# VH-VL binders against COMM domain-containing protein 3 (commd3): the designs that were tried, part 14

Target 1, 195 residues: COMM domain-containing protein 3 (commd3), of Dictyostelium discoideum (Social amoeba) (q54qk4)
Amino acid sequence: MNLSEDVLKGIETLSDEKLINDSVFKHIIDTCFLVILKKKTESDLFDNKAVSSVDTIALKQTFSAFIVFILESMKINYDQSSISDLLEEHKLSSSRIDFISNYFKEYRVAIRKHLSVTNFHFPHIIDVNWRLDLFMKSNAVEKLNTPVYLINLTTEQEENVKGKVQFAATLDQLQDLVFKLRDAQKQIERSSIKS
Key: E = the ipSAE of ESMFold2; O = the ipSAE of OpenDDE; V2 = 0.75 times the mean of E and O plus 0.25 times the DockQ between their complexes.

## First folded at step 9 (VH-VL; framework fv_olinvacimab)

Design X05 (from W05 with light chain S29Y S93K; at its last look DockQ between E and O 0.03; V2 from the best seeds 0.00; counts 0 for: pae O 11.9 > 2, placed apart)
Fold by ESMFold2, look of step 9:
Structure X05 (fold): chain C 195 residues (1-195), chain A 118 residues (1-118), chain B 107 residues (1-107)
Amino acid sequence: as target 1 above (195 residues)
Amino acid sequence: QMQLVQSGAEVKKPGASVKLSCKASGYTFTTYYMHWVRQAPGQRLEWMGEINPSGGRTNYNEKFKSRVTITVDKSASTAYMELSSLRSEDTAVYYCARWSFDYAFDIWGQGTLVTVSS
Amino acid sequence: NFMLTQPPSVSVSPGKTARITCRGDNIGYKSVHWYQQRPGQAPVLVMYYDSDRPSGIPERFSGSNSGNTATLTISGVEAGDEADYYCQVWDYKSRYVFGTGTKVTVL
């Protein structure tokens, strides 16, 4: 599994128990899994008094990073020990690792069922919409110093089967994403040309 | 080809300890949790504990937590379970089993009979 | 503590259908796995995640899970199906929980 620098930074942010106390941590994990299962939306992340003390940019970045982590772990079929080891490498405490592991144990089947429609047909991006958001208000941070892009990808897995992928990124994060996507594209093209 | 091979039967006196082994082959030992499950004669399967072989993290059934120790030797692809302060009710067949996210307990060892009698 | 209860025994004639129930409070929200244990042998996985069949297990084995009851169904029962059967779930508090076991006797 190859996670971007930003995803790893977001995961490591979950280890900072002063910035993200246990109440906030549990809320982030719960919301991530339930958003994937279509039982909550991203707006539910902010519907908790405790999160008002956390920088909104950091909260969104951590949330987005952990969603990517869940999806990638499911895609490559990381076993329980592999997930736990990765989280240990990124400084999470044993109690936080246990909490995350329990969510994987409980929701793995439900998430697999949601992902099963992609076994034979990969979703492809058919449209991109985005919004630049220059100011994020929070109790911890008065004004945003760095622009944040809110990105919506419209996907299509099969004819007339549409989906949406939404995430937030800074310009630096978008540039890194573009670099990684171009590198992955070149690797795929090289594999295809050989065959 | 994937298999778990356990150590042979043991006869112990009350108060002694026993250490059982479980050698894995045919898969990457460190990517799956290893578990120990016991079965007393005529009774149901009872989960004792688990270990992450990569980092050595363990979780135990509260019933056994004070007496059970699960360890691994990564280089030998072998898990161990030690049960101390043995009692006659510890007479059981002890299994090791691999847990997979995709397939649950999909590989079991052949079992090791531990008999505790005076 | 989370508990799984199974009937102690089920008798079935060859070629008929055996239904083995596993009862637990709201078990329909959990993933249920099933193991076959022949006399003197280790358990063998025969069903996982309610209704998924491992490679090598015949199609006559099927499973379902809803409400408070999960069921392993063996159609066209053969003599080789005579065994003990255990359901199993994972629970966040009780961890790995096995059912009380059901002895299937083929008459």
Scores: ipSAE 0.006, ipTM 0.516, lowest interface PAE 11.1, mean pLDDT 81
Fold by OpenDDE, look of step 9:
Structure X05 (fold): chain C 195 residues (1-195), chain A 118 residues (1-118), chain B 107 residues (1-107)
Amino acid sequence: as target 1 above (195 residues)
Amino acid sequence: QMQLVQSGAEVKKPGASVKLSCKASGYTFTTYYMHWVRQAPGQRLEWMGEINPSGGRTNYNEKFKSRVTITVDKSASTAYMELSSLRSEDTAVYYCARWSFDYAFDIWGQGTLVTVSS
Amino acid sequence: NFMLTQPPSVSVSPGKTARITCRGDNIGYKSVHWYQQRPGQAPVLVMYYDSDRPSGIPERFSGSNSGNTATLTISGVEAGDEADYYCQVWDYKSRYVFGTGTKVTVL
């Protein structure tokens, strides 16, 4: 199974019993499966006092990673032994592997059914182009008489399924966007530090 | 009380094989991965491979994968490392070490010197 | 392959502070562990998960990890601290990776 390093790192985080105690672990696993099954929402991840001891960003990263793991596993109909082997390779205890395995056994059919009708993935940006427009007047631009940049994002939802996202932004707005993206990147990095 | 005790020093000829042992005591043997790490004279520590004593699952450093075999005897709480096709470059002190997810490599054997010479 | 680079040696006077660096690409994403190895002895864990001390390790030992560099800091260096120090990480591809090692000499 082809998982990103970030996802694998998230799985590895679940092996850290110091960072993720048993109570938090079980809650994460339970919540992941139930979110996929649309019985809970992501916000429910934080509806447990036990998670208060865990960094919020780290928790979210781990949660997201495990969601991807579940979905990808189900997508390719990964067998139980392979799931266990992967988890073992990432140093999860036998107890935690068994716990996860039981959830897979219980919800495999339901999850696969959901996957057939629901898309859990956002489109990926695969290309970016831009141009400067000196005369554009748009409600999306706060500053009048200021040059704006027209940004075109090419996205891909599924293989060979492409989309476009277009927007206009002033230099200030672009700088703000870049800052926020960098911040997001740093937060992701920080969430991985203690995993 | 927790300790790893390794077998004694070995002298081998090039092309021969050596099998080292590591006996664990003071803790539940099957609960922790056992690793082998070697150190050539004046060189850094080098990871060779690991085994989960519970199921026997192994992972090896690609550098040694074709020549190294790690096994366990659960009844004896002992791990083994066999290195075949020995070369002079294999002269090193070989350590067994337990991996804990709480404490990394927290227990080490005393080391076994393996000398490969003509 | 993931690699960890350490300075080959660090010299420090008694009572001063020694800093041992361990560099690796995005090492801040990983947990770094440190081992002390005195001549003729097996390695001993002195720091784990970047900054946690095993029992028996003095408080004058501390660790940090960010960006591309992890650091083991030894304050109030004593003669007994003279040893080789190795950083170590786990990597999915490379598995268990040790640093090049740093010889700390107490002057």
Scores: ipSAE 0.000, ipTM 0.532, lowest interface PAE 11.9, mean pLDDT 87
ESMFold2 (binder alone), look of step 9: mean pLDDT 95; pTM 0.962

Design X06 (from W05 with heavy chain T30K, light chain S94K; at its last look DockQ between E and O 0.37; V2 from the best seeds 0.00; counts 0 for: pae O 7.2 > 2)
Fold by ESMFold2, look of step 9:
Structure X06 (fold): chain C 195 residues (1-195), chain A 118 residues (1-118), chain B 107 residues (1-107)
Amino acid sequence: as target 1 above (195 residues)
Amino acid sequence: QMQLVQSGAEVKKPGASVKLSCKASGYTFKTYYMHWVRQAPGQRLEWMGEINPSGGRTNYNEKFKSRVTITVDKSASTAYMELSSLRSEDTAVYYCARWSFDYAFDIWGQGTLVTVSS
Amino acid sequence: NFMLTQPPSVSVSPGKTARITCRGDNIGSKSVHWYQQRPGQAPVLVMYYDSDRPSGIPERFSGSNSGNTATLTISGVEAGDEADYYCQVWDYSKRYVFGTGTKVTVL
């Protein structure tokens, strides 16, 4: 997980039960998850009587840090043990860890779907950074009167989640594939120059 | 393929204890909480408790808290559930199950029948 | 005391539609998961987060959740769908709550 020290400090602030009492804590967690889902806005964080006694800079830093934590944990697909262990390392109590886990149990899939729509990862070239995530299957090997090359592609959709695509190609099909890959590379190079 | 394989059926007398095992394979054991769920004959599923296999932290259903102990052997990818002071009402099939944030209880063991009979 | 109540039984003819309800106070605000249990077998996840299907579950299985009722719908019912079905939610105070179960009989 790639969290800055400022983000980790903001997360650890949630362990300070004198600064962040349980009512404030629950409000922060609820608002973080619902802001990601566009069901609340950042202003909803401050429109609550319970948070009025908390320093506004500290409140906003903690709120922002926890949003980053949620998003990063979704990106690397952390599950309950990994999240619980990290929060425990940063001094959160068992009851607060359980409360956070409840929100992941409720909202994990909704957030993933929301992020997928707003962070489209097309298997096509983008201007600055691109990742081609292409899975291909072949049903095409029949009658071997001509040379046929068996092609194995290793793909990676998520860290430590790899796929394999095996298909058969004639020499002409392989040459066409190489030509198309070179053409795609040229399109990427033109796009980066235009920026 | 991801699997949970449980120990075999047990017949016990009232007052005894039983320790069931659940061996995981095909996934990273320490990243998912392991659970025990029981089902008396003809009845609903009933959650008993959970363990974080990485650090051993447990949470129990209050109904069972005084009699249930859940542990893990992380190097063997195995969870255990011990139920003490057995009563006839504890006759049930006991399942282990993995909870995933993405997929809820997506993997279940085959179940272990525990029969408590005098 | 939060409870998930299901009808004890639903009878359906082959090819018709079975609707299995799960009632709980404001269950529409929670994510509902469904498990199929055939006689003598472990439960199998057939629906999660109200309406998502696991890999290998046919599209004739669908789910909905609003108000006080979640519903698992099985269209084009086959003999192999005869099983017990349980809804389940996570609740912070009650933790993992299972419904009372519904036996689906295919006549």
Scores: ipSAE 0.528, ipTM 0.809, lowest interface PAE 2.4, mean pLDDT 82
Fold by OpenDDE, look of step 9:
Structure X06 (fold): chain C 195 residues (1-195), chain A 118 residues (1-118), chain B 107 residues (1-107)
Amino acid sequence: as target 1 above (195 residues)
Amino acid sequence: QMQLVQSGAEVKKPGASVKLSCKASGYTFKTYYMHWVRQAPGQRLEWMGEINPSGGRTNYNEKFKSRVTITVDKSASTAYMELSSLRSEDTAVYYCARWSFDYAFDIWGQGTLVTVSS
Amino acid sequence: NFMLTQPPSVSVSPGKTARITCRGDNIGSKSVHWYQQRPGQAPVLVMYYDSDRPSGIPERFSGSNSGNTATLTISGVEAGDEADYYCQVWDYSKRYVFGTGTKVTVL
């Protein structure tokens, strides 16, 4: 499983029994699963008095890391033995591994079902607009002497909740993006046929 | 075809030990927990323990923890269960079972009868 | 001490509906799985996660779980449905817990 270093560090933080005591640990794990299942919100992470002893940034990072871990694990249908091995590799105690494993056992199917139907964290692109900008203002660090395309994505996160994502790209960058998107499309198609 | 094939019936004296085997085929052995479940005559199913074949981690029913040892041979895709200090009450059919997708026992062995008699 | 209690037996006529209950404290908050065991055979998974049916299991089999009771329902009962049925849950303290079992007899 391809997890970022930050995510792995977050997982390792869960192994620190001094920083994350058992009460906090259980609360984090429970909250992560329930947030994914839309039974709780991220704000619920701070509702337990036990978390007051933990640095807020560390807590949030750990929480986010573990969410990614759960989602990625479920996305690829990571087997329980592999999950356990990964956690062991990152020095979690047997007790904590068992605790996490039990949650996976309990919620694996539910999470996978949810993932198949909805994207919990990313908005959907519903519209694309672009224009060519020949004169891009350079910041103090970079002067761009090549034409740049300004791309506007309209996104939808919830029903009738629209957002916008703006970015600039050169022709080469756009070509690269198109290539990657086509690749992604092919992968999705293959996955759909196999399912 | 995915299947679990268990070793043959055993007859033991009280105080002896028995070691049963369960050979897996048709799936990746190391990716699923293997369990042992027994059933005494006319009784309900009783979970004994589990093992992660990849790392060898085990969990046992507290009732059997002092007497049961579950192991695996990954090269042979085989799980083992050893039960020591056998008693007449240990007379039962012993099953190995795979925990598939980590939500249920979807594959079972055919069972092994262990008879403990003086 | 978490326990799962099932009726010892359920009798049903062919074509009728059998309902097998599994009772446990707050069992509705747990995932319940069901196994069918015919005489002299190993258990077979017939229901998982309360209401999901494995491949090969007829639609006649359905499951529900709420409150303190999970139920396996077999509609249009056939002679081949005669077996022992066990519910199963995971519990933190006891790990894997099986019910007491229900013998379904087709009259």
Scores: ipSAE 0.018, ipTM 0.568, lowest interface PAE 7.2, mean pLDDT 88
ESMFold2 (binder alone), look of step 9: mean pLDDT 94; pTM 0.954

## First folded at step 10 (VH-VL; framework fv_olinvacimab)

Design Y01 (from X01 with light chain S29D; at its last look DockQ between E and O 0.02; V2 from the best seeds 0.00; counts 0 for: pae O 10.3 > 2, placed apart)
Fold by ESMFold2, look of step 10:
Structure Y01 (fold): chain C 195 residues (1-195), chain A 118 residues (1-118), chain B 107 residues (1-107)
Amino acid sequence: as target 1 above (195 residues)
Amino acid sequence: QMQLVQSGAEVKKPGASVKLSCKASGYTFTTYYMHWVRQAPGQRLEWMGEINPSKGRTNYNEKFKSRVTITVDKSASTAYMELSSLRSEDTAVYYCARWSFDYAFDIWGQGTLVTVSS
Amino acid sequence: NFMLTQPPSVSVSPGKTARITCRGDNIGDKSVHWYQQRPGQAPVLVMYYDSDRPSGIPERFSGSNSGNTATLTISGVEAGDEADYYCQVWDYSSRYVFGTGTKVTVL
């Protein structure tokens, strides 16, 4: 299994029984599996009184890490021994490993079927066009000519099915978008490199 | 060809021990938990315990926990089950079976008859 | 403890449908697996996760699970279907639980 350092750290947080007590632990595991099945949403993670005692950033990082763990274990067909060994290496107790194994026994096949139906449905971007426009708010305000870029993404979901995504962005918003896309690209490239 | 091949029938006296073997072939032995399940004459299947063959960690049915020991030899792809302090009620066919998260108990050994009589 | 109860026997004529029930408290919330055991043989998986059929099991085998009852259905019953059938679940407290077994007799 090729898990990033961030994912492994998030999984190891599940071993910290002072930060994540058993009630919180069980809620995280339940929510991870049911979110993948679209039976719950990420907001359900926070809709539990006990999680208010846990740092929100740590909670989100652990939740996201465990979802990645579930999905990667499905991708490489890890079964109980391999999953148990990895979790034990990251210091989870035998009772917590057994609890996680219970969820795989209940939900593994349902998740595999759900993922087979809902694989890459995202439209592919095949063309990008843009233009610069100036916008003014009103006659009562000093001239406000804010440069705004109108971005047109031409998409294709299937060979004869095309779509359009159109939005407006200021230069600052475009720079932020480009930064975020480059960061996402680096994460994808690191995940695809074999070690 | 995935299969589990078990050792031959045993006849034992009350108070003795028995050690059964289960050799796996055709799949990666260390990926799947191995289980032992028994069936007394005319009765249902009864789960006895399991082992992680990679690390050797076991979990036992509380009914048998004081008398059962499950081990593996990874290099031989073989699991063992030892049952001690045998009673006539332990007369049964003993199966090994692997558990897969995807397919449940999808591979079973042929079974080993253990007869406990005086 | 979680218990699974099955009828001791079901008799069915060739070509007809056998329905084998497996009862447990809220069993519909669990995944149910089914095994066929012919006389003197090891169990064979014939249904898993309620309604999924292993490779090599004919389409006339089907399964359902809701409420307190799971059902293995064998349509077009043949003489070769005569066997004992066991349901099984995983339960967090009771672990691997097998049903009481149902002998299917083809008359």
Scores: ipSAE 0.664, ipTM 0.857, lowest interface PAE 1.6, mean pLDDT 86
Fold by OpenDDE, look of step 10:
Structure Y01 (fold): chain C 195 residues (1-195), chain A 118 residues (1-118), chain B 107 residues (1-107)
Amino acid sequence: as target 1 above (195 residues)
Amino acid sequence: QMQLVQSGAEVKKPGASVKLSCKASGYTFTTYYMHWVRQAPGQRLEWMGEINPSKGRTNYNEKFKSRVTITVDKSASTAYMELSSLRSEDTAVYYCARWSFDYAFDIWGQGTLVTVSS
Amino acid sequence: NFMLTQPPSVSVSPGKTARITCRGDNIGDKSVHWYQQRPGQAPVLVMYYDSDRPSGIPERFSGSNSGNTATLTISGVEAGDEADYYCQVWDYSSRYVFGTGTKVTVL
């Protein structure tokens, strides 16, 4: 399976039992599957009090990464052994692998069916807004008491269905983001040429 | 003109440490990852590690992770690579190289020969 | 670990075409970059993202990548093309991986 580095890093984040305790872990996994099945929304990720201990950006990144993982796995009908191997490769515990595997077993048919009859896709970015906050403090920021950019991405999943992705980034983090976006752009261009 | 200028050749004894420098000019230093790549005589290029000069975040080749440290001085637009516990097998030309997502390793330093001998 | 394998050497007469292969599992799904290294010099980028030429690289240099093989093609080979050539990819597990290198000799 060809997954991006960010997706793989997100998966690996699920292996960090200190950052993501068992309660948070289970909630993330459950929410991911239910979001894919349109039973929940991304906002439901934050309904559990347990997630308050986790940095919001990290949580969202991990959530998004795992969504991609599920979708890609389902798309290619990835078998359980392969799923387990991949998760093991990214240092998830046996307990957590088993938990994820059970969810795949439980929801595989439903998700594949859903994907076959519906065009499930990530929302498109249609607008970008930002502002500078000079006083924002976040544990996710490498440097405390540094100016932080608040980025708002307006997304559109379906016609007239808009969403928002919000995150904070220091200048350094923003530069890193730009860097990664440039990589993605090049990959897309390359893929387009080959197709 | 964009360029990377490396420090001069080094001769070290086994067990010693060496710290090389790579000074960047002609471009925004913090915008591109800086990498270190070495080449032993008659051997292939070998990636050692990278650093995001802006964040200070590093990634290392697992082969060198325990012995290599890459750092930067943003004010001087200079990257550093320190390799400890030197062995004869570490004898090589060491290159710094800029990574561009547009152009891969598009700018290379001139290389620094490190000779490890008893 | 992801590995890239190149032929150790390619010999070509002036004016002829040299083809340097780089093999790796599903390398076609990766972006391949190529570097030229003349004796005693630092590597120089000669091809990036499979088939794009940097400024200053002659059109006689071309690249392709599909399946398990990437190829750097040098048409109308000149004496100055004598060098070692390395392919390179990024891999999540192995990070930046260079090929074994190919020595191109102009006869």
Scores: ipSAE 0.005, ipTM 0.541, lowest interface PAE 10.3, mean pLDDT 88
ESMFold2 (binder alone), look of step 10: mean pLDDT 95; pTM 0.960

Design Y02 (from X01 with light chain S94R R95D; at its last look DockQ between E and O 0.03; V2 from the best seeds 0.00; counts 0 for: pae E 18.4 > 2, placed apart)
Fold by ESMFold2, look of step 10:
Structure Y02 (fold): chain C 195 residues (1-195), chain A 118 residues (1-118), chain B 107 residues (1-107)
Amino acid sequence: as target 1 above (195 residues)
Amino acid sequence: QMQLVQSGAEVKKPGASVKLSCKASGYTFTTYYMHWVRQAPGQRLEWMGEINPSKGRTNYNEKFKSRVTITVDKSASTAYMELSSLRSEDTAVYYCARWSFDYAFDIWGQGTLVTVSS
Amino acid sequence: NFMLTQPPSVSVSPGKTARITCRGDNIGSKSVHWYQQRPGQAPVLVMYYDSDRPSGIPERFSGSNSGNTATLTISGVEAGDEADYYCQVWDYSRDYVFGTGTKVTVL
């Protein structure tokens, strides 16, 4: 798996049991998975008294990193042993690894299904539309089983000038786009902190 | 104003066919899937099938696939649904509806009543 | 066979809260959409992606979806809310599935 150094550092922060106690840890993991499923929002991360003692920058960085980790893991169908090995390499305890692994087992299918209809929000974008081409599975032709999404973004420029951005993506390509957008958000946040 | 305007009510005998139309206006016809959904008197909504107006590719509910044909005329921004071998249980209001992944079925036609006598 | 089951009717007094349930196996993993259908009229979208309201739908309409149950909640019910309500999901294997429908009666 090819995760950025920033993402790996954010994941490793989850191993610091003195900074992130078990109550905070479980809250972060639960919130990450449920935000992807649109059952919670980022504000739910901060709306918990247990997290008030944790540095806000560290909390947000860890949260964002773990979301990227979940999405990338889903993209490549990273198996449970591979997840476990990566988390162990980044010093998470067996208890925390087990907790995370159980969330992956519980939510893997739900997240995959939910992402097939995900909307995107961009600056100056006023509408997002997509269509799915579905194929019946075949033993002989793997391309026929690959979903392809046709994405249409409607944009609004100044003075009510509208434009369109149209492209096609497989599920994997769409997930890669989401990963890149998440990384760009983190890069913007780091630049703001430096200034 | 975005709208779907459907053809008028039909009365048919069992064994006949019916072809309904659905004209779209106020949006780009080819960028949204068009669907047909029916509702028998006092019953729930039942999805019949869909068409990609740009590519002409269709997908049908298994229940209807042997009897339903959905087509489009892109130049007229119009979708059609033809149902053959009509039975009395095909008596229903037939709706066309636009699917948007942003807003689900956000635009519906007014419905077309098809009555199949006995 | 994936099915969305709704109660056939809900009676509510004006000004009170109506709760319309939509039950399906693991429906919490799916995005649920809701439609209002007044007598003799076409359906109208009133909720999408579990809890998002279309423009023009009042804030007293809200939605939730978790576990095996999605719920459309109408607070401060008015006579004009009397209608049939349908939940709907997109399902990769079954495509577009509508619920059995719930008639809301305002007494």
Scores: ipSAE 0.000, ipTM 0.429, lowest interface PAE 18.4, mean pLDDT 79
Fold by OpenDDE, look of step 10:
Structure Y02 (fold): chain C 195 residues (1-195), chain A 118 residues (1-118), chain B 107 residues (1-107)
Amino acid sequence: as target 1 above (195 residues)
Amino acid sequence: QMQLVQSGAEVKKPGASVKLSCKASGYTFTTYYMHWVRQAPGQRLEWMGEINPSKGRTNYNEKFKSRVTITVDKSASTAYMELSSLRSEDTAVYYCARWSFDYAFDIWGQGTLVTVSS
Amino acid sequence: NFMLTQPPSVSVSPGKTARITCRGDNIGSKSVHWYQQRPGQAPVLVMYYDSDRPSGIPERFSGSNSGNTATLTISGVEAGDEADYYCQVWDYSRDYVFGTGTKVTVL
C-alpha cells in the first residue's frame, strides 16, 4: 500500500507517547473508525477532555491521516499482518499496534460494506493538471452550459499503479477551492513549526 | 498502439487445468492492474480477478478464488490466468483487460475461448 | 451483494434514441462505466465515470448517473450500434461488478 508522506507522518505521530498519550490515542482510533461508519463526526474528536493537551492542528492532521490509512487499508482489503507491519515500520508500540489491529478486526466488514455503497475515500494525489472547457459536454445533461475548469488529479492507488480523479468546477468554485487549500496549507505549516 | 494479445483457444477435459496468457504492449505494463473477465455463451461479463503487475498482489472473485491463479511475467509484459478443476460451466470466452483509473477497462484482449467437454 | 440490473433488451428504430438503464442501490454515489460488445467481439469502453466519453466514441453517446439509476443514452441510433451493453462499477466489497447486460436491437 502506498500512502503519502503526510499520511505516514500522521501515522507516526501516533507513536509519540508524549504528544499522544494513551487516552488520546485510544480516543483518536475509536473516533476514526466511528466517523468512517458515520456514527460520529469529526467534531466528536474534540469532545474528550484528554485531547485538550494536544495541539488542535496536530490532532486534526493525525486524525485525517489515520482516516486515510483506514480507508485505504479497507479499499485494498489489507490483511492484518500487513497492517501491523506498516504500523511497526512507523514505530508504533506493540500495545498500540494491537489496539489498532483489534479495531480493524472488529470493524473491517462494516467499513467495507459501508464503502461499497459510498464514495467516501481519499485518493493519494501525486499530480494536478487542469484545462478550461468552453463547451458544454453533451454527455453531462446535468451540467450548466457555462465554461468550466476540468481538474484532473493523478493519483496512486498502490505503488506504481496510477489513478485519476477528475471533476469540473466553475471559476467561483475553483477560487473557493483554492482559498480553502491555501488555508489548509497554512495550517499545515503552522503545525510543522510547532512540532 | 496499446493492446493486449491473448493466447489461442483451448479445449480441455473436465478436471483439467488451463493456463491462458495475455501479452501487453504499447504501455507500461507494471503501472496498471491486469484483470481477467470471462463470458459464458449468452451470459454477462463476469469478473474473475486482478493482479498488480508491479507487486504481484492479487484479488480474486470469491467464486473462483479456490481455482484461479493470476500471475505475471514482468520481463515479458505478460499476465497469466490459470483455472483448475475445470467444469463444463467454465466454457467461456476469457478476456484480459487493463484497468485504468483514468478510463476503467479501457483495453481488452481479443478473448480466448475455453471449451470444457468430456 | 451489490448488483447491477439492466433491461434484457431495448429495441429502437434507426435515427431514434435508445436509453439503457443500470440500476443499483445508491449507484449514484459510484462511478459507472459502460461497455459495448458487438457480436463475436470484445467489449469496448463507450462511457466512463458516468458521463465521460472516450476518444473515438461518437457524441451520440451520453451518460448520466443519479440516485439508483445510471443511464446510457444513444441518440440517432445507427445499425452499427446494435450490440450488448454492460454497465460496470468498482465496488469495495465486490471489487468489480458488471450489469446483467442489455441487447440493443436496431429495427
Scores: ipSAE 0.005, ipTM 0.530, lowest interface PAE 10.4, mean pLDDT 87
ESMFold2 (binder alone), look of step 10: mean pLDDT 93; pTM 0.947

